# Ledger of designs, part 11: VHH binders against UDP-N-acetylglucosamine transferase subunit ALG13 (ALG13)

Target 1, 122 residues: UDP-N-acetylglucosamine transferase subunit ALG13 (ALG13), of Homo sapiens (Human) (q9np73r231to352)
Amino acid sequence: LFRKLTAKDASCLFRAISEQLFCSQVHHLEIRKACVSYMRENQQTFESYVEGSFEKYLERLGDPKESAGQLEIRALSLIYNRDFILYRFPGKPPTYVTDNGYEDKILLCYSSSGHYDSVYSK
Below, E stands for the ipSAE of ESMFold2; O stands for the ipSAE of OpenDDE; V2 stands for 0.75 times the mean of E and O plus 0.25 times the DockQ between their complexes.

## First folded at step 6 (VHH)

Design p1 (from g6 with D32P; framework vhh_h_nbbcii10_fgla; at its last look DockQ between E and O 0.67; V2 from the best seeds 0.00; counts 0 for: pae E 4.7 > 2)
Fold by ESMFold2, look of step 6:
Structure p1 (fold): chain B 122 residues (1-122), chain A 127 residues (1-127)
Amino acid sequence: as target 1 above (122 residues)
Amino acid sequence: QVQLVESGGGLVQPGGSLRLSCAASGFKFSYPYSYALGWFRQAPGQGLEAVAAISTSGGSTYYADSVKGRFTISRDNSKNTLYLQMNSLRAEDTAVYYCAAVEWYSGDLYPSHYDYWGQGTLVTVSS
């Protein structure tokens, strides 16, 4: 397996997903926007996992300077019909982050600094 | 802010039992199901030793040879709590016990793989 490095910024999750879906990091803003829109449209599914105002959470998530994580991965799995598999340590098995039953997968690598990169095979 | 707090330590006689608890705040063990958990211990004058670990879903458990058959790790995701049931305690089990968590990994007995750590709870086994 091969890791494609992403820019080390708050959008790294969406950049890694853009790389996996479209072989390019350039669509990360569109993916972030899709994530926000989906969560807003499906508020009942997500709001119980958000402390405080759900709309304020979404407003913050829409800012590309704000980091994203586990709840957004759940939403993106449903949006793109792909389950997420995440690698942490060399030589160790990955974690199936979502298990929605999709055949297609998105493969990510996660560092202890909270950074996501795309992972792929030749 | 993620915090882990152990409780349930104390003085117990050899052959006795204790149950340790680790309460988490600032994140949920059950959501997302990407946190694996472990118990580690440090005896006086010794390095950190793995005790037990439990996978993200709770389907896999791992135990150090020294505790197999005597200790049981479990998690209650609805209460955001990790447990260690310690039976047939021996003097060699005297240590500070730490709970630990790792994000995005299914868990194992390598303490360097764990991201979050509690402050520890002291277990003393003596007559």
Scores: ipSAE 0.168, ipTM 0.533, lowest interface PAE 4.7, mean pLDDT 83
Fold by OpenDDE, look of step 6:
Structure p1 (fold): chain B 122 residues (1-122), chain A 127 residues (1-127)
Amino acid sequence: as target 1 above (122 residues)
Amino acid sequence: QVQLVESGGGLVQPGGSLRLSCAASGFKFSYPYSYALGWFRQAPGQGLEAVAAISTSGGSTYYADSVKGRFTISRDNSKNTLYLQMNSLRAEDTAVYYCAAVEWYSGDLYPSHYDYWGQGTLVTVSS
């Protein structure tokens, strides 16, 4: 396994996912928009996990300057039919974040600073 | 955004019991969120040491050898609150107890692995 670094900004999750899906970080905005749209269309699935106004949450999520996290990963798993595996610490087993039964996987590394990188198998 | 607030500390006699609480906000213990939660403590003049940890996914628990059989870590998802039940307290259990959380991890007893920390609550065991 090796880590491929993503740009260190608020869009790092979407960049890392873009890298995994398309071998390029350039699609991070489209992925973010797809995530927001999907969550809005499936409000009944996600709203109970959000504190406060769900619509305000989505408005924030639509801003490329805002970070994303766990709920978005769940949504993106469903959007792209991929299950997520996250690595946190060297030498420690990864976390199987989603279990939707998808054959294809997205591998990410998450740092304590809140940064996501793409992970590839050798 | 993520906050951890400890409570329940106080003065107790040796052999006594105490239950600490940690109210978490900014995230939920229940699915679909994935965290590990832990209790750590720092005695006067000593370093930070692990006490117990629990995974929000699966409920796996970990305990320091010094507290096994006496302390119990648990959580209430409906209240988003972490607990530490401390029985058979000893003088050496005197410390500031901290609640901590780590994202996307099953948990362990290494303080350096935890992302978020509370302000701590003092537990004093004395006659």
Scores: ipSAE 0.786, ipTM 0.896, lowest interface PAE 0.6, mean pLDDT 95
ESMFold2 (binder alone), look of step 6: mean pLDDT 82; pTM 0.839

Design p2 (from g6 with D32P Y33E; framework vhh_h_nbbcii10_fgla; at its last look DockQ between E and O 0.64; V2 from the best seeds 0.00; counts 0 for: pae E 4.8 > 2)
Fold by ESMFold2, look of step 6:
Structure p2 (fold): chain B 122 residues (1-122), chain A 127 residues (1-127)
Amino acid sequence: as target 1 above (122 residues)
Amino acid sequence: QVQLVESGGGLVQPGGSLRLSCAASGFKFSYPESYALGWFRQAPGQGLEAVAAISTSGGSTYYADSVKGRFTISRDNSKNTLYLQMNSLRAEDTAVYYCAAVEWYSGDLYPSHYDYWGQGTLVTVSS
């Protein structure tokens, strides 16, 4: 597998997804906005996974200085019709994060520093 | 951030049984597919030894040879709890037992792969 590096900032998840969807990291803000909007429109689906106020969670998530993770991956799978597969350790099997039955996949790796990069099978 | 709290340790006779529990504190296991879980132990004067691990989905389990057939790892995501059922206990099972978790990995018996660790619960097997 071949890894495509993303900028090391709080938006790295959205940058990695932008890279796989559009061959460029540039659309990470639009992807973040879409994630927030989708979760707000589908509050009943996501609110049980959030401790405290769901609206405050979404306000935080909308800030590009805030990190994103597990819940956002599940939302993004539904938004872009892609299932997510994550790698942690070289040579070890990945984790299949979503299984929504989509033919297309997004492959990411996750490092001990909490960073996401795109992965390709070239 | 996941915090792990073990319970269920104690004194038990050889041949007896105990059930250990490990529950999240601070955050639930809200994404069971994202955390693999494991049990590790440390006997007096010994290094850390793997006991058992369970995959993110719960579909795969792994056991050290020394406990196969006697111990059963399981998880209940509705209760945010990992379990270790320990049967046919022996003196050599005496140890502090630790719960561990790893994010975005299917799990295995290598302690260096685990991100989060509990404080441990003591199991003593003695007549």
Scores: ipSAE 0.151, ipTM 0.517, lowest interface PAE 4.8, mean pLDDT 83
Fold by OpenDDE, look of step 6:
Parts: sequence; structure tokens; C-alpha cells
Structure p2 (fold): chain B 122 residues (1-122), chain A 127 residues (1-127)
Amino acid sequence: as target 1 above (122 residues)
Amino acid sequence: QVQLVESGGGLVQPGGSLRLSCAASGFKFSYPESYALGWFRQAPGQGLEAVAAISTSGGSTYYADSVKGRFTISRDNSKNTLYLQMNSLRAEDTAVYYCAAVEWYSGDLYPSHYDYWGQGTLVTVSS
């Protein structure tokens, strides 16, 4: 396994996912938009996990300067039919974040600073 | 945004029992969120020591050898609260007890792996 660094900004999750899907970080905006759109179309699935206004939450999520996290990962798993595996610490087992039964996987690394990077297997 | 607030500390006699609580905010114990939660303690003049940890997803628990069989870590998802039931307390259990959390991890007994910490609550075991 090796870690491929992504740009350190609020879009790091979407950049890392872009890297995993397309071998490039350039699609992070499209992935973010897809996430927002999917969550909006499936409000009944996600709204109970959001505090306050769901629509306001989505409006915030649509801003490239806003960070995303666990709920978006669940959504993105469903969008792209891929299950997420997350590494936290060297030498420690990763967390199987989603278990939707998808054959394809997305491997990420998460740092204590809240930053996501892409992980590739050797 | 993430906050952990401990409570329940106090003075107790050796052999007594005490239950600590940790109220968490800024994240949820229930699905779809994934965290590990832990209790740590620091006795006077000593370093930080792990006590117990629990996963919010799998429910796996971990205990320091010094508290196995006496302490029980648990959580209430409906209250978003972590607990530490301490039985058969000893003088050496005297310490400030801290609640801690880490995202996207099943948990362990390493303090350096936890990102969020409470202010602590003092437990004094004395006759």
C-alpha cells in the first residue's frame, strides 16, 4: 500500500475520490455536485442524520470551500457502486466504512487534521 | 464542534463503585457515523494511562489489564453518552478520568490515536 497525497483543502475528500475513480483530482467538483444531487433526490434516506435544515445542509455541501465527511461517503458509495475502506494509522487494520456488497473499492487515508488522501494497493 | 463533557467523578471508599458519564456532541454514536470512544486517566505525578475503549459501530471493547473484571465501558446511542462503570475501586484508581474520541477507527488503548478530549473528571478513592 502507498499513499498518494491530495491537495490540502476543503475538497480533499472529493479530490481523493476523484483520484480513485479517474486517476485525477480534477473531477472533485463534479463528484461534489453528484453527491449533493443524489442526497437531495434521496432526502428520505439522509435527512434524519442531519441536524437542522436538510436543504441548508445541502447548500453548504455544494460550496467547494466546505468540508465533507461521513454522510457524504455513505452517499458516494451508493452513487458509484463502490465500498469505502479507510486507513487511519500505519500498521493498523483499516475500517470498512461501507458494506453495500460492492466488488469495487475506494481506498482512502484519513489524518487527524481531517484530511483525506488516496490509497493504492501494490 | 465536537465536544466531550465528563461527569460523575467524586470521592468514594475503597471497594466502592462509581459510574462516569461522557456526553458527546458534534457527532452521533449511531449509524451512519463511525467513531471509537475511550476512557483514559492520569494519576497524580503519573502519565496518561488507557482505561477502556469501545467502537460505536461494532461494539468491540478494550480494557487495560489493571481494570479488567472491575470496569465496564458502554454507550447509549439514544443519549449519545459514553459510560464507565467502575466497581471494586482501589486507591490506585485515583486519577482524573478523560473521555476521548477518534473518527473512522474501531479503537484501541493508545492515547495518541484519539483526536477529541474532554476536560476530565476527578475520581478519588480513599478511606
Scores: ipSAE 0.752, ipTM 0.884, lowest interface PAE 0.6, mean pLDDT 95
ESMFold2 (binder alone), look of step 6: mean pLDDT 82; pTM 0.836

Design p3 (from g6 with Y31R; framework vhh_h_nbbcii10_fgla; at its last look DockQ between E and O 0.53; V2 from the best seeds 0.00; counts 0 for: pae E 5.8 > 2)
Fold by OpenDDE, look of step 6:
Structure p3 (fold): chain B 122 residues (1-122), chain A 127 residues (1-127)
Amino acid sequence: as target 1 above (122 residues)
Amino acid sequence: QVQLVESGGGLVQPGGSLRLSCAASGFKFSRDYSYALGWFRQAPGQGLEAVAAISTSGGSTYYADSVKGRFTISRDNSKNTLYLQMNSLRAEDTAVYYCAAVEWYSGDLYPSHYDYWGQGTLVTVSS
């Protein structure tokens, strides 16, 4: 396994996912928009995990300057039919964060600073 | 965004019991959320020591040898609250107890692995 570095900004999750899906970070904005749209269309699935107004949450999520996390990963798993595996610490087993039964996987690394990178198998 | 607030500390006699609480906000205690929660403590003049940890998804628990059989870590998902039930308290259990959380991890007893920390609550065991 090796880590491919992702740009360090609030869009790092979407960039890392873009890298995994398309071998390029350039689609991060499109993926973010797809995530927001999907969550809005499936509000009943996600709203219970959001504190406060769900619509306001989505409005913020639409801003490329806003960070994303676990809720978005669950949504993106469903959108792209991929299950997510996250690595946290060297020498420790990864976390299988989604279990939707998808054959295809997205591998990410998450740092304590809240940054996501793409992970590839050798 | 993630916040942890401890409560329940106080003065107790040796052999007594105490239950600490940690109210968490910014994330949900759910199998769909990946967090581990832990209790750590720092006695006067000593370093930070692990006490117990629990996963928010699988329910796996970890305990320091010094508290096994006496302390129980648990969570109430409906209240988004972590607990530490402390029985058979000893003088050496006197410390500031901290609640901690780590994202995307099942948990362990290493303080350096935890991302978020509470302000702590003082537990004093004395006659």
Scores: ipSAE 0.758, ipTM 0.888, lowest interface PAE 0.6, mean pLDDT 95
Fold by ESMFold2, look of step 6:
Structure p3 (fold): chain B 122 residues (1-122), chain A 127 residues (1-127)
Amino acid sequence: as target 1 above (122 residues)
Amino acid sequence: QVQLVESGGGLVQPGGSLRLSCAASGFKFSRDYSYALGWFRQAPGQGLEAVAAISTSGGSTYYADSVKGRFTISRDNSKNTLYLQMNSLRAEDTAVYYCAAVEWYSGDLYPSHYDYWGQGTLVTVSS
């Protein structure tokens, strides 16, 4: 497998997703905003995973300096109808982060530094 | 950020039992169970060796051959705590036991795959 590097910033998850969806990292802010909007409109699905105020959580998530993780991946899988597969170590099986039954996948890798990059076959 | 604190070590006779706990804290989004967890140990004068590991959801467990059938790994996601139940203890189980964690991986028995480590708790098995 081959990786395509993203800028080393708090938006790296959204940049990697933008790269997979549009062959460009440029749309990362749009994807972040879509994630926030979707979770707000679907509060009943996500609220139980958040401690404290759900609206304050979403407000923080909307800040491009705020990193994102597993809950956002679950939302993005539903938004884009793609399941997320995450590679961590060479030669080891990947992790299915979501299993919503979508045929199309988003392939990411995750480093010990907390960084996400896009992954391609071959 | 991430903090792992082991407890429950002590002196026990051969054939006895002991339960170790590892309290985990500092995970962003405390209701996000993205970390696999494991127990590793270091006997006096020896290198680090694997004991057991458990997946993010607790659905998969892994054991070193030397402890299989005697030790049970488990996790309580509501308390963010990892456990190791150690039965039928032997002198060769004497070691410092470390809790370890890795994000976005289902876990295994390779210590180099784990990013976060506790300070350890001493278990001594002696008559």
Scores: ipSAE 0.085, ipTM 0.479, lowest interface PAE 5.8, mean pLDDT 83
ESMFold2 (binder alone), look of step 6: mean pLDDT 81; pTM 0.830

Design p4 (from g6 with L37M T56W; framework vhh_h_nbbcii10_fgla; at its last look DockQ between E and O 0.75; V2 from the best seeds 0.00; counts 0 for: pae E 4.6 > 2, grease 24.6 > 24.2)
Fold by OpenDDE, look of step 6:
Structure p4 (fold): chain B 122 residues (1-122), chain A 127 residues (1-127)
Amino acid sequence: as target 1 above (122 residues)
Amino acid sequence: QVQLVESGGGLVQPGGSLRLSCAASGFKFSYDYSYAMGWFRQAPGQGLEAVAAISWSGGSTYYADSVKGRFTISRDNSKNTLYLQMNSLRAEDTAVYYCAAVEWYSGDLYPSHYDYWGQGTLVTVSS
């Protein structure tokens, strides 16, 4: 396994996912928009996890300067039919953060600072 | 954002029991889906040591050898609360007990792996 670094900004999750899906980080904005759209269309699935206005949450999520995380990972799993596996610490087993039964996987590395990178098998 | 608040500490006699609680709040997502929790302690003049840890599902638990068979870690996800049931307490169990949480990880007994920490609650075991 090796870690492919993503830019250290608020779009790192979407960049890392873009890398996993398309072998390029350039699609991060498109993926962010798809995430927002999907969550809006499936509000009943996600709104209970958001404090306050769900629509305001989505408006913020649409800003490339806003960080994303757990809720978006679960949404994106459903959008792209891929389950997420996250590595936290070197030499430790990864965490299967989604379990939707998808054969395809997205492998990410998550740091304590809240940064996501893409992970590839050697 | 994430806050952990311990309670339940106090003075107890050797052989006695005590139950600690840790109220968790401020999680970005479901408490039971993303966070492993743990208890750690620091005795006077000693370093921080692991006591117990539990995965978010509760399906996996880990215990330090010194507390196995005496302590039980559990969590109530509906209440966002972590517990530590301490039985057969000994003088060497005297310490400040800290609650800790780690995101996207099933948990272990390594303090350095945990992201969030409570202020601690003092447990004193003395006759």
Scores: ipSAE 0.724, ipTM 0.865, lowest interface PAE 0.6, mean pLDDT 93
Fold by ESMFold2, look of step 6:
Structure p4 (fold): chain B 122 residues (1-122), chain A 127 residues (1-127)
Amino acid sequence: as target 1 above (122 residues)
Amino acid sequence: QVQLVESGGGLVQPGGSLRLSCAASGFKFSYDYSYAMGWFRQAPGQGLEAVAAISWSGGSTYYADSVKGRFTISRDNSKNTLYLQMNSLRAEDTAVYYCAAVEWYSGDLYPSHYDYWGQGTLVTVSS
C-alpha cells in the first residue's frame, strides 16, 4: 500500500478524504462544511458522543483551524456511502472505523502525531 | 489533551500481589473504545520493557514471556480504565510501570507503536 501525504494542518482529515473521493485535496473546506451540516441536521444521531454543548462543538468543527477525528469519520461515511479503513503501521492489519456495509471504501492512515493521510494500492 | 494516570504501585514482598490501574481521559469522544492499551516498565538504569497489552475490545491480549501466567491485563471501557493484576511478584518485577495507549490499532508489545504515555507508578518488590 501507498501513502499520499496531506498538508500538515488541522484540516488533514478532510484533505485526505477529498484526495480519496476526488483525487485532489482542494475540496477539504466543502467536505468540512458538509460534515457540519449533516451532523447539525442529524443531531439525535451524534449528540450523545459529544461532551458539553453540541452546537458549540459544531461551531468549533466549522473552523478550518480545528482538528477533526473519529466522530466526523462516522458522519462522512453516511454522507458519502463509504466505509472507512485506517492503517497505523506498515505491514500491520488495519482497523475498520465504520462498518455500514458499503461496497466502496476510503482508506486512510493515522500517525502518532494525530495526522491523517490518504492510502491507496497500485 | 489525552491523559493517562497510573495508580496502585507500592512496596510488596516477593510472592505478593498488586493491582495497577490506569485512568484515561481527554479523548475527543466520551466513550471512545478505539484505543489499544498496554503496560510497560523500566527498572533503574534499564531500558523500557513491554509487560502486556490489550486491544480496545479486550479480544486480544499480549504478554511478555517474563510475566505470562503471573500477570493479567484487563480493561473496563465503561470507566475508560486499564488494569494490571500482578501475582507471584519477584524482585525482578521492581520497576516504574507505565500505562500507554495507541489509537486505531489492536496493540502489540512494541513501545514505539504507542502514542500516549502516563507518568508511571513505582512497584518495589523487596523483602
Scores: ipSAE 0.165, ipTM 0.532, lowest interface PAE 4.6, mean pLDDT 84
ESMFold2 (binder alone), look of step 6: mean pLDDT 82; pTM 0.852

Design p5 (from g6 with G26R L37M; framework vhh_h_nbbcii10_fgla; at its last look DockQ between E and O 0.81; V2 from the best seeds 0.00; counts 0 for: pae E 5.3 > 2)
Fold by OpenDDE, look of step 6:
Structure p5 (fold): chain B 122 residues (1-122), chain A 127 residues (1-127)
Amino acid sequence: as target 1 above (122 residues)
Amino acid sequence: QVQLVESGGGLVQPGGSLRLSCAASRFKFSYDYSYAMGWFRQAPGQGLEAVAAISTSGGSTYYADSVKGRFTISRDNSKNTLYLQMNSLRAEDTAVYYCAAVEWYSGDLYPSHYDYWGQGTLVTVSS
């Protein structure tokens, strides 16, 4: 396994996912928009995990300067039919974040600073 | 992002019991979210010591040898709250107790692995 670095900004999750899906980080904005749209269309699935106004949450999520996390990962799993595996610490087993039964996987690593990078198998 | 607030600390006699609470905010405390949470403590003049940890997704628990059989870590997803039930308290249990959380990890007893920390609550065991 090796870590491929993503740009260190609020879009790092979407960049890392873009890298995994398309071998390029350039699609991060498109993926973010798809995530927002999907969550809006499936509000009943996600709204219980959001404090306050769900629509305001989505409005913020649409801003490329806003960070994303666990809720978005679960949404994106459903959008792209891929299950997420996240690595946290060297030498420790990864966490199988989603278990939707998808054959295709997205591998990420997460740092304590809230940063996501893409992970590839050698 | 995640905020942790400890409560329940206080003065207790040796052999007594106390239950600490840690209220978590800004995330859903359920099996749908991947977190581990733990209790750590720092006694006067001592370093930070692990006490107990629990996975919020799998329910696995970990305990320091010094508290096994006396302390119980648990969670209430409906209340977004972590607990530490402390029984048979000893003078050496006197410390500031901190609640901590780690994202995307099943948890362990290493403080350096935890992302979020509370301000702590003081537990004093004295006759």
Scores: ipSAE 0.710, ipTM 0.856, lowest interface PAE 0.6, mean pLDDT 93
Fold by ESMFold2, look of step 6:
Structure p5 (fold): chain B 122 residues (1-122), chain A 127 residues (1-127)
Amino acid sequence: as target 1 above (122 residues)
Amino acid sequence: QVQLVESGGGLVQPGGSLRLSCAASRFKFSYDYSYAMGWFRQAPGQGLEAVAAISTSGGSTYYADSVKGRFTISRDNSKNTLYLQMNSLRAEDTAVYYCAAVEWYSGDLYPSHYDYWGQGTLVTVSS
C-alpha cells in the first residue's frame, strides 16, 4: 500500500475523502457541507450518538477548523455509497469502519496525531 | 479532548485482590465505533509495561504473560467504563496503572499504539 499525503489541518478527513473520490483534495469544503446537510436531514439516525444539542454539533462540524471522525465517516459512507477501510499501523490488518455492503471502498490511514491520508492499493 | 480517569488503586497484601476502573469522558462508547482499550503499568525506575488490552466490542482480550490467569480485563460500554480485576496479587505487581485507548484499531499490547492515556492509579502490594 502507498498513501497520498493531505494538508495537516482540521479538514484532513474531508481532504482525504475528496482525493479518493475525485483524485483531488480541493472539494473538501463541499464534502463537509454535504455531510452536515445529510446529518441534519437525517437527524433521527444520528442524534443518539451526539451528547448535547445536535444542532450545535452540526454548527461546529460546519466550521472547517473543526475536526471530524467516526460519526462523519458513517454519514459519508451513506452519502457516497462506499464503505470505509482504515489502516493504522504497518503490517497490521485494517479496520472496516463501515460495512453497508457497498462494492466500492474508500481506503484511509490514520496517524497517532489524528491525521487522515488517502491510501491506494495495488 | 478525550479524558480517561483511573480509580480503585490502593494498598493490598500479597495474595489479595483489587479492581481498577477507568471512566471515559468526552466521547461516547458505541458497539459500532468505540475505542479499543488497555491497561499498562510502570514500576518505579522502570519503563512502561503492558498488562492487558480489550477490543472495541470486548470480544477479544490480550494479556501479558506475567498476569495471565490472575488478571481479567473487561468493559461495560453502557457505563463508559473499563475494568481490571486483579487477583493473587504479588509484590511485583506494585506500579502505577494507566488506562489507555486507541481509535481505529483492534488493540494489542504495544503502548506506542495507544493515543489517549489516563493519569494513573497507584497499586501497592506489600505486607
Scores: ipSAE 0.111, ipTM 0.499, lowest interface PAE 5.3, mean pLDDT 83
ESMFold2 (binder alone), look of step 6: mean pLDDT 81; pTM 0.839

Design p6 (framework vhh_7uia_1; at its last look DockQ between E and O 0.29; V2 from the best seeds 0.00; counts 0 for: pae E 9.0 > 2)
Fold by ESMFold2, look of step 6:
Structure p6 (fold): chain B 122 residues (1-122), chain A 124 residues (1-124)
Amino acid sequence: as target 1 above (122 residues)
Amino acid sequence: QLQLVETGGGLVKPGGSLRLSCVVSGFKFSYYAMAWVRQAPGKELEWVSSISTSGGSTYYEDSVKGRFTISTDNAKNTLYLQMSSLKPEDTAVYYCAAVEWYSGDLYPSHYDYWGQGTQVTVSS
């Protein structure tokens, strides 16, 4: 496996996804905006996972200084028709973070510090 | 914080059935990947079954496949393990376990939250 490093900031998830979708990290803000818009348009699907106000959650998520996680990964899987595979532990097999039945995958690694990077197989 | 409470253990004869329950509180149940893990006396933890958060995909170790069924009731925030055709080898403390970021993981060390366990004894 080959790791592509991303900037260590709050947008690292979206940067890693931008790298895999477009071979460049530059589209991370566009991907973040798409995620927020999709979740807002599909509130019924996502609001049950959020404690408290769903709209306040989306407002926070839209701020590029705010980090993102597993709920956003679920939304992005549906937006881009790809399932997410995560490598977290050295020497251990990865796990499926989503299982929506898509043939295409996005491969990430996740550090104990909460940072996401993109990965590729040979 | 997430809390897990197992119930439903007990003594059963070989061939019998039990249903284990794990009530989850603190956070929305559907946000976590969940598993049943067991430990026989003096043995290491053994993954039994898991269920993903993404669509109810279920996974079983080979020795329980066809005999055990993992399921959830999201309205009650409860994970179940329906156990049938029980064998003496199934005797163990059964734990429910959860992790926030991963699904389908077969490694007990990857789960961050654990219940206190419920004893299942198959004998006589």
Scores: ipSAE 0.012, ipTM 0.242, lowest interface PAE 9.0, mean pLDDT 80
Fold by OpenDDE, look of step 6:
Structure p6 (fold): chain B 122 residues (1-122), chain A 124 residues (1-124)
Amino acid sequence: as target 1 above (122 residues)
Amino acid sequence: QLQLVETGGGLVKPGGSLRLSCVVSGFKFSYYAMAWVRQAPGKELEWVSSISTSGGSTYYEDSVKGRFTISTDNAKNTLYLQMSSLKPEDTAVYYCAAVEWYSGDLYPSHYDYWGQGTQVTVSS
C-alpha cells in the first residue's frame, strides 16, 4: 500500500474520493455537489445526524471551504456504490467505515489533523 | 469550533466517589470514540477508559477496573466517568478525548480532540 497525497485544504475528502473514482482530483467539486444533492433528496436518512437546521448544514457543505467527514462518507458510499476503508495509523489494520455490501472499495488515509489522502495497493 | 469541556472534578476523601462529565459540541457525538486520559503530577499521560459511542463497547485500564465506569448520553452529547472507591493514586488532571475514526486503539496519542481537563484530588 502507498499513500497518494492530496491537497491540504477543506476539500481533501472529496479530492481523495475523486482520485479513487477517476484517478484525478479535479472532480472534487462535482462530487461535493452530488453529495449535497443526494443528502437533500434523502433528508430522512441523514437529518438525525445533524445538529440544528439540516438545510443550513447542506448550505455549509456546499462551500468548497468547508470540511466534510463521516456523514458525507456514508452518503457517498450510497451514491457511488462503494464501501469505504480507512487507514489511520501505520502498522494498524484499516477500518471498514461503511458496510453496505458493495464489491468496489474506496481506500483512504485519515490523519490526526483531519486530512484525507488516497490509498492505493501496490 | 470542536469542543470538549470537562466538569465534575474536585477534592474527595479516599473511598469516595466522583462523576466527571464531558460535553461535546461542534460535531456529531455518536460518530466518535471517546476516552478519559489522566495525568498525575510528574507523570506522563495515562489512558484510563474508552467507549465507542456507536457500539457502546467499553475499555478500562487495569488499575481502575471495577471502580470506574465510562458511559455516554448521546441525547446530551455527554461523556461520563463514574469514579468510585477513589484512591490517592487516582489524583490527576482528567482529560476528555475523542477520535473520529475508531480502530480500537487506546493510546492517548491517537486521540484527535482534547478538553482542558478537570482536577481530581483524592486526599484524607
Scores: ipSAE 0.066, ipTM 0.457, lowest interface PAE 2.3, mean pLDDT 89
ESMFold2 (binder alone), look of step 6: mean pLDDT 81; pTM 0.834

